VH-VL binders against Apolipoprotein N-acyltransferase (lnt). Designs and how they scored, part 8

Target 1, 229 residues: Apolipoprotein N-acyltransferase (lnt), of Prochlorococcus marinus subsp. pastoris (q7v0g7r236to464)
Amino acid sequence: WQTNMPTREKTNFKNQFINDKLISAQKIALSNDAKLLITPEGTLNNNFNLNFKSKIRMLAGGFRNSKNGLRSSLLGYQIGDKTYSSFIDKHRLVPLGEKIPGFLNIFSRGLSAVGGIQPGSDSRFFKWKFTQPLAIAICYEITDGFKIRNAVKSGAELIISAANLDPYPRKLHYQFLSLARVRSIENKKDNIIISNTGPSGLISEEGKIIKLFDPNTEQNDVVNPNFSI

## First folded at step 1 (VH-VL)

Design d10 (framework fv_flanvotumab)
Fold by ESMFold2-Fast, scan of step 1:
Structure d10 (fold): chain C 229 residues (1-229), chain A 125 residues (1-125), chain B 108 residues (1-108)
Amino acid sequence: as target 1 above (229 residues)
Amino acid sequence: QVQLVQSGSELKKPGASVKISCKASGYTFTSYAMNWVRQAPGQGLESMGWINTNSGNPTYAQGFTGRFVFSMDTSVSTAYLQISSLKAEDTAIYYCARDYGDFEVLGSYYYMDVWGQGTLVTVSS
Amino acid sequence: EIVLTQSPATLSLSPGERATLSCRASQSVSDYLAWYQQKPGQAPRLLIYDASNRATGIPARFSGSGSGTDFTLTISSLEPEDFAVYYCQQRSNWLPYTFGQGTKLEIK
């Protein structure tokens, strides 16, 4: 609705709004004695920097540039950071000989729609300084049970599933949740699910959720990302 | 013993550059942020910013962007402050100081418990 | 920026007396306030953090109180080594964290 603003001014306004929301989210997390804040996939713009020192360890969905192109990632912020100091990149599932059920083809057709993103490492194991090791699934990576199992074998104590489900019908959301539950059961590990559609917001290295919010999807929400604790 | 030792006083002419060192010992250098604080003659304390010793990322307070550069060398546990294009207004004692809490301690951030002895920088003709 | 105003600018007392130093913030800083002691020719020393917590090694005669905009540092019984300049400091989520202008505690 306010499209007559120059693109640079729009981006600055959105970055300020994201920063304000992250400050609020961190304050709420700290008031609940949380040790880790996780945001949905794609929460941060490319080349985003905090305008404050992070007060809590944070895994934020965003983008990073590498020598081989743009990567979609979970970006790791340590306490005191204004820019990310660690990351884990999204990887497209392409193992030879693997069968994808027809009902899951709808996920794969949509989830790779963003151009310019290069696949990252196949490893879903994320070991971060002073945190418990994590198994990370971004979007349809949750369908690769063997990669998640390998992360758990390597020492991961918690599974995190981060997704952008906005383009998909509610029916497929149920299927995604069902698959996440299967990963938890087969690995005997808690699975924290974050998305920018429906409830989101996660605050525990122990796998305990203390708050979920339903995102505001009003037509005027063009600068309000669907994230919260 | 936990301590920060800074380089000696400097007398410089306007337009010159200076690089102040702050050598840490007795603790894990990369576990605590390093702050830089300035005190002009007869004035109080002024925050310049800090550097994350784990990531190497500096953060500057407004007024200290451009001519001021925070850096570090983990191999010698030393933080550095470089000031370019020195002006008379830069005359001050420059302190390095360690954050009270390490990067894992919530709530104790931005307080400084271990300080260097200070480095006097005098800029005059 | 948040401005911290300390009062009095100078406080003249004798050893054994109680000292009360004030710090007022231009806007609420919750309990994110610290106190430092600085002796001539020396770097500052952290005394109190988060308004009322004594830093490691600081004698029990030093205590802090207050919240929001009004804070107090109390020295219950002055020792000769306590005559120095005292600074309050607030910490914010955004730089700069700021210091007060200082209170000089001098021997009467």
Scores: ipSAE 0.006, ipTM 0.438, lowest interface PAE 14.1, mean pLDDT 72

Design d11 (framework fv_flanvotumab)
Fold by ESMFold2-Fast, scan of step 1:
Structure d11 (fold): chain C 229 residues (1-229), chain A 121 residues (1-121), chain B 108 residues (1-108)
Amino acid sequence: as target 1 above (229 residues)
Amino acid sequence: QVQLVQSGSELKKPGASVKISCKASGYTFTEYAMNWVRQAPGQGLESMGWINTNTGNPTYAQGFTGRFVFSMDTSVSTAYLQISSLKAEDTAIYYCARGEDFDWLSPYDYWGQGTLVTVSS
Amino acid sequence: EIVLTQSPATLSLSPGERATLSCRASQSVSSFLAWYQQKPGQAPRLLIYDASNRATGIPARFSGSGSGTDFTLTISSLEPEDFAVYYCQQRSDYPPYTFGQGTKLEIK
């Protein structure tokens, strides 16, 4: 599902709106006999719960609270779940250039010197119940070919590239699509790309664009990768 | 007033084909999936698969591909199960059951009365 | 696939007694478990859905409980018409949904 939902401040009202959209997306998926619904990065708000039981397996972009801080993740929902039962966290490391001792002292005092999203595991390998293992790239992670290759070497049969590119210029959308194609070619695996406003679609193991959604539109559509669920 | 009415019992020879019908009434046929369940003599319930009545696409459980075909006709609100190249092992009662409301997860809330298929020489 | 195991295979009781039937799933089905009753010569009848909700027209003596992997169907005081085979069914995985092997409730 390409959501075409612009980036904005999160509220309880937006949670209701997201729930309504998910019900609609799941109805469309089920009427097309889809077995898995995938959403873009950051689709669900922090502390989001479905106000209904999921009717389809879903891999949704969202956020997860951990003891080490907020994580940006793809959250796995099984049929019947109201809250996610599986996850893979985005690994994002930004060099800060600060003096480590000073930074650690501030943090150890209970003061957060860095607000927001904390990095997760380096591993892009996602073993999810009832699917073959997946290689997951969340936004920037598509630039790290080594980690995607490691996931494929560990047994991943399909690459999923989820992003929210709405805040970025059109040239970055093109670059994202080009990198997704390179990842497919170098690993000889199909790649499902899903982004808030695009690009979204299916890329073959040869780097061919099999299907591409219209950018800047909400689109619920089915793609059939060379992958069994 | 929701009803699922199945066709009558069938006695067939090995190698023949049979087509069982399940006629729905009292609800919008295309809003619910139609499920097929087999029960061999003295055995429990075995899910065979289902057909999406909105799209016409069937999904088969393991072991029910090939000789088994799910189909439907929305103009008469009827689902069909066809079994080709019948074998003695196909002797069973076959049930249709309504389930999977796309607005809600629905249980198998209404069942047909069952169709006995006997395969013997 | 999710495998449902029902126990006991056969339960022999007298009218007026309490019956407790178990269903265990090989992996979590959350609360998406249904119970069905089948009398000889009849189609199955839905009793309980979503682990604990009675279907329309089902007497109050039938109750369901449990979540995750362990589920129970309880009949508080058996009536003669309750002697039948009972099946659990999971609705958590992608359809087709699987059934347990059944528990036969018979007169002692």
Scores: ipSAE 0.006, ipTM 0.461, lowest interface PAE 12.1, mean pLDDT 78

Design d12 (framework fv_flanvotumab)
Fold by ESMFold2-Fast, scan of step 1:
Structure d12 (fold): chain C 229 residues (1-229), chain A 126 residues (1-126), chain B 108 residues (1-108)
Amino acid sequence: as target 1 above (229 residues)
Amino acid sequence: QVQLVQSGSELKKPGASVKISCKASGYTFTSYGMNWVRQAPGQGLESMGWINTNTGNPTYAQGFTGRFVFSMDTSVSTAYLQISSLKAEDTAIYYCARETYYDFTSGDLYNWFDPWGQGTLVTVSS
Amino acid sequence: EIVLTQSPATLSLSPGERATLSCRASQSVSSYLAWYQQKPGQAPRLLIYEASNRATGIPARFSGSGSGTDFTLTISSLEPEDFAVYYCQQRSSLPPYTFGQGTKLEIK
């Protein structure tokens, strides 16, 4: 009887599905000579471990446990890693009980759905051993232009915007895209947008949309930003 | 019995082209990548790149772009290496080698070169 | 690209002795390091994969160890057929998969 299934078995089914999807994504990335695989926010569940060694450098949206609680993060996997070897934690969380204006209220509701998440460091600067420094915005962190600008001022050469817009209305998806464009223009840096549903693609340092993937369809593609590794 | 069999030795003049073959048997050709490795006389092994046999997508190492072309023919389970505008420094033994990927069925991760072809000697001289 | 440096270039030993061969990577390759044996006139043969796993049919006297940038191949008691050239290879990055320059193991 399925209703009597232990928690471990339920977790194993979910982890198997995620692992299968990541293996497929890495094969597609390698077939297209990609050097980095980026996943949307929240792709991996808590304390997720690969059941294989990563074959490509990967920045995966997911969760990690810290001494003070659960963090929403972009998790860095080097080639050969089964668990992440680096991370950057989402900083901006909004309390469930606070009254916040329209646009931000929707983001607050989405974050509350996960429960138990703690805020991380407010630095958006990510220096990974084998890549140029990156400025990272996880979901609504793109609304904080000051912190993205600080990351660029510290040497970041590319902006990465990772989101899970699934729980949000379509109107918000295009607001996200508009904010990503503004960040690209004000910092004169390319911006790679990765979203579970809604807009994904590449925005130039001039704010032009170079590539935009079809919203609400599963798609794998390769983008070449204006930077070197 | 898994096996890679390469075409016979070639003697060519500078400026000519050569196409060597690597015929696979005993396994599903499109399930494993095919790598090419060069060994000049008295020298060590040098990776040239690989071809994804499922997609047909080749990837070349630095120094092996332009004159070198990896291709394949699934109908005969054969990978090919073509070298155009041959130079004396192309004189070498060229090996093909199978590279395995993650095995979804067993959960095993294989990504090493096994088996290897016997090698094809290409000699470029006037 | 990742450069693999093998040492020594040549190692002269007698049958029955222990051989220790080193491979150093210019940057971390985690555990994605393999060892191959090549005898004159033959294609290379896979000995060790993922730093420490013996390939099928490889005698127990061969063992590999290490991680990150420093790797070792050990042959616990040399047999006459073990005198050959040994190469390390990394697979931690996308191509090129780079080999070390080789260590020639020769009979003293």
Scores: ipSAE 0.000, ipTM 0.409, lowest interface PAE 17.9, mean pLDDT 72

Design d13 (framework fv_flanvotumab)
Fold by ESMFold2-Fast, scan of step 1:
Structure d13 (fold): chain C 229 residues (1-229), chain A 124 residues (1-124), chain B 108 residues (1-108)
Amino acid sequence: as target 1 above (229 residues)
Amino acid sequence: QVQLVQSGSELKKPGASVKISCKASGYTFTHYAMNWVRQAPGQGLESMGWINPNTGNPTYAQGFTGRFVFSMDTSVSTAYLQISSLKAEDTAIYYCARALSGEYYDFPDAFDIWGQGTLVTVSS
Amino acid sequence: EIVLTQSPATLSLSPGERATLSCRASQSIDSYLAWYQQKPGQAPRLLIYDASNRATGIPARFSGSGSGTDFTLTISSLEPEDFAVYYCQQYDNWPPWTFGQGTKLEIK
């Protein structure tokens, strides 16, 4: 689900609005026989809970509290969950006072706009019981080829790239798409990309764009990636 | 005062059609899924399916496809069940029921409010 | 299809006694189970939802427990108006959600 919820307006959306959108997105996903619903980075507010039982497996961008601060995460909901039952935290924070590449510098500026975020585990491997394992990249983590390769080496059969690129210049959106394509080629795995305002779609293991959503529109659509052992 | 009021009993011959109404009052009609339940004489309860009130899309349980049609009219807060090509085995009391859900939950859950039931008798 | 099996089929007790009704699911349904009471000539009435939550207006003598595959409805002290047929229902799987066959609670 490409949500098209501009960063400027996110703090003005009540949890009720997000719940209504999720109900709609899950209904559309189920009508299209989808197995998994994926949302962009930061879709859910802090301390968010569903007003309903999830009817589909969902990976939702959101936030969670830990003893050492707020974590930006991809939250896993099983069928029947009202609260997330699994998660993978965003790891790659930029160290203060260090030299920062231009790409990462832009992302660090965006993180400040969204709010303070603490680092998580550096593993990008994600798996529910009896499901296909995934390699997860949240926003600038797409720049770390070694972490994604390690997830694929551990058994991941598909790459998921979730982002919120609305705060960044359009040029950075194209760079994100280019990096996602490189990761697919390097690992010989399909890559599903999902971003708040775009780009979103499906990239093949050859780096070919199979499907691309219209930017700056709300879109619920199904993509069928190839899994390989 | 949340209520579901159903249309009166029907006596039909095999092959005829019947349309049962279920009129809701006391709540926002589109916020709660409407479910249909059948009970044959002396038998237990059997779920037939439900209608999503936000979209009007019906979902049918196994055995209730083809001759059974769920519909609704939001302008009069009424749900309908139509049965075509009636058979003797369709003789039953048909209930409409609202799923227990808040204004933000359109997936069916437990049924908190029930209509009084409509008896449909099919005999020659 | 998830099958719900209720036991006993008929339970004969006197007012003031404790009633325990069972509902067993053919596979795990977590806590997505409701209990209904039906009196002759009347529509069913919701008693318990999500296995243990009492519906509004339902007396405290009614309680539900269980999770997974084994569920129980308990009436701590039977009143004359409690003699009825009781149904359990699961809503864990997408349609069809199913009812048990019912337990008839009758006066001894």
Scores: ipSAE 0.000, ipTM 0.411, lowest interface PAE 18.2, mean pLDDT 76

Design d3 (framework fv_flanvotumab)
Fold by ESMFold2-Fast, scan of step 1:
Structure d3 (fold): chain C 229 residues (1-229), chain A 126 residues (1-126), chain B 108 residues (1-108)
Amino acid sequence: as target 1 above (229 residues)
Amino acid sequence: QVQLVQSGSELKKPGASVKISCKASGYTFTSYAMNWVRQAPGQGLESMGWINTDTGNPTYAQGFTGRFVFSMDTSVSTAYLQISSLKAEDTAIYYCARDLEYGSGSYFEPYGMDVWGQGTLVTVSS
Amino acid sequence: EIVLTQSPATLSLSPGERATLSCRASQSVSNYLAWYQQKPGQAPRLLIYDASKRATGIPARFSGSGSGTDFTLTISSLEPEDFAVYYCQQYSNWPPLTFGQGTKLEIK
């Protein structure tokens, strides 16, 4: 679900509004026989809980509290869940003393815009009980080909790239799409991209754009990736 | 009271197998990864790997991928280490330790090991 | 794998003195470093995590500092119960998680 919610106004949304949108998105997903609903990075507010039981498996961008501070994460909801039961956190940025490449400085600045966020583990491998393993890239993590390749070597059958590129220039949106295509080609795996205002869609294991959502619009759509062993 | 209790010492001959248990109590078992750490007599600590207690997925350090098996049983909040085809160099104290991590699900971020079992001495001699 | 080198191998001091233990990593581990204390016949005890944060119940005389590749554990005034082996451990890259070889703190 490409949400097309402005980052500035999202902080003023009531939890009821987010719940209503999620109910709508899940109904649309179920009516199209979808098995998984994916939302962009940062869709849910800190300390968010569903006011209904989830009717579909969902990977929702949001935040979680850890012993070491606030984490930006993809939160896993299984059917029947009101609170997330799984998660994967945005990874550690850069070792101390290492220079951040110029274009990646924009992503680091974006991280600091939401004060108190702490980096998480480097692992990009995610496996729910009863589902195929996934390789997860949250925002700038798409630039780390080694970590994504490591997740694929661990058994991941599909790459999921979740982002919120709303604060960034259009040129960076195209750079993000280009990097997602490279990840698909080098790993021979399909890649589902989901972003707040775009780009969102499906990239094949050959790097071809199979489906691309209309940018700057709210769109609930179904994509059918191919799984390769 | 948060506690990890391991099974008792074992004396085995080369070629035998051993299965060590580590029973957790006082916390939600599936919210913390369980690490296995080995210490040979007079030597330092060596990480063997860990098991994700929510999914049962083990991660092994190199050198521990063949004869060593991490498993668990959520219904009794217990993690297990099985060593097959025992060799003299397997003689060591084996520790289980929970990772200092918060949350549940398929992913655990390591923060160090805050609670340790008492250790299980495995002696392999002929 | 990241190799952690601790120095000195053995440190001989008297109660009341200050102890400084070093841990060097073969590559940057940022601040993802823990310190453990192990007394004879006992399991290790977590002292410090994230390079500088004291674990629950650890006395204020223990402090950690450093980042990247160079780390220090300081005990400001040694008590008799502090004479033990100390290990550093990194959790920046896994698998494997790696430990230093240990520093033995003994009574002079």
Scores: ipSAE 0.000, ipTM 0.414, lowest interface PAE 18.0, mean pLDDT 73

Design d4 (framework fv_flanvotumab)
Fold by ESMFold2-Fast, scan of step 1:
Structure d4 (fold): chain C 229 residues (1-229), chain A 124 residues (1-124), chain B 108 residues (1-108)
Amino acid sequence: as target 1 above (229 residues)
Amino acid sequence: QVQLVQSGSELKKPGASVKISCKASGYTFTNYAMNWVRQAPGQGLESMGWINTYTGNPTYAQGFTGRFVFSMDTSVSTAYLQISSLKAEDTAIYYCARGTDYDILTGPEYFDYWGQGTLVTVSS
Amino acid sequence: EIVLTQSPATLSLSPGERATLSCRASQSVDSYLAWYQQKPGQAPRLLIYDASNRATGIPARFSGSGSGTDFTLTISSLEPEDFAVYYCQQRDNWPPITFGQGTKLEIK
């Protein structure tokens, strides 16, 4: 679900609006026989609650509170869940105090804008009950090829790249897409990309763009990745 | 073919205001910052700052805050420089220039394409 | 603010000669330095970026070198159209982007 909820406008969206959009997205997903609904990074607000029980398995970008502070995460919802039952937290690529390359500097500045985000585990391996294991990259984590390779070595069969690139120039959107293609090629795994204003779509294990959503549009669409058996 | 076309010369009295336009063509306007550079008569080049064409956020160099305003209109691929309360020392040629491949949030790298310049003369 | 100092202020040479123009930064700019050419009545033109990379369409006689605080623009054999004012520019520290004061290359 490419949400097309720009970051500069998202601050005005209330939880009831997000709930209404999620209900619509899940209905569309189910009518198209989708097995998993994925949203961009930061789709859910801090302290967000579903006002309905999920009808489909969902990986939603959002936030969670931990003993070490606020975390930016992909939150896993099983069918019947009203609160997330699993998660994977965003981690930092470089320690605080080191110079960040221009490309990564933009992601670091965006992280600071949310306020109080803490780094999570550096493992990109996500295993869900009754689903194939996944390798997860949240935004700038797509630049860390070693950690994504480790997730694939641990058994991940599909790469999921979730981002919020709205605050950044279109040139960075192109760079993000290029990096996602490289991750697919080097691991021989399909990559599902989801970003709030784009790019979103499916990249094959050969680095081919199989499907690309229209940028700057709200789009609910189905992609069919191939899992290597 | 990348082209930046600026509005024509202006002759103004002290205290007046002026708005200079810079129309871009031949590339995606929002992919590159638009910079403003001033050159007083017989002097060198002076960077005034830039506008992030994706976000609309301006960044001003020291000395160019207050009376100077950078703006843009994405629908017509045009950047604007407005100078209020004009002073004699504002007399200069004002250039718009496209930033090269860079981190647009932190600023431009270099200036690969330039407008032809707009002469602003402030005299009584 | 990084100050860029160009030398000499004026360089008088004849066509066919080699020109060497210097730019010195008040603190290190690594290799993040560019050179521009400005002819009378015209906008500046980018010649060299990242200290030594020639911009698109720029003749091979133009070359840049240096790193840190000391940079050089070399024109191996001057053509009549090369007599102009040359500016260096740094991007290692912004805002502001800063320019040198210029070197005027004139016919002897």
Scores: ipSAE 0.000, ipTM 0.407, lowest interface PAE 19.5, mean pLDDT 77

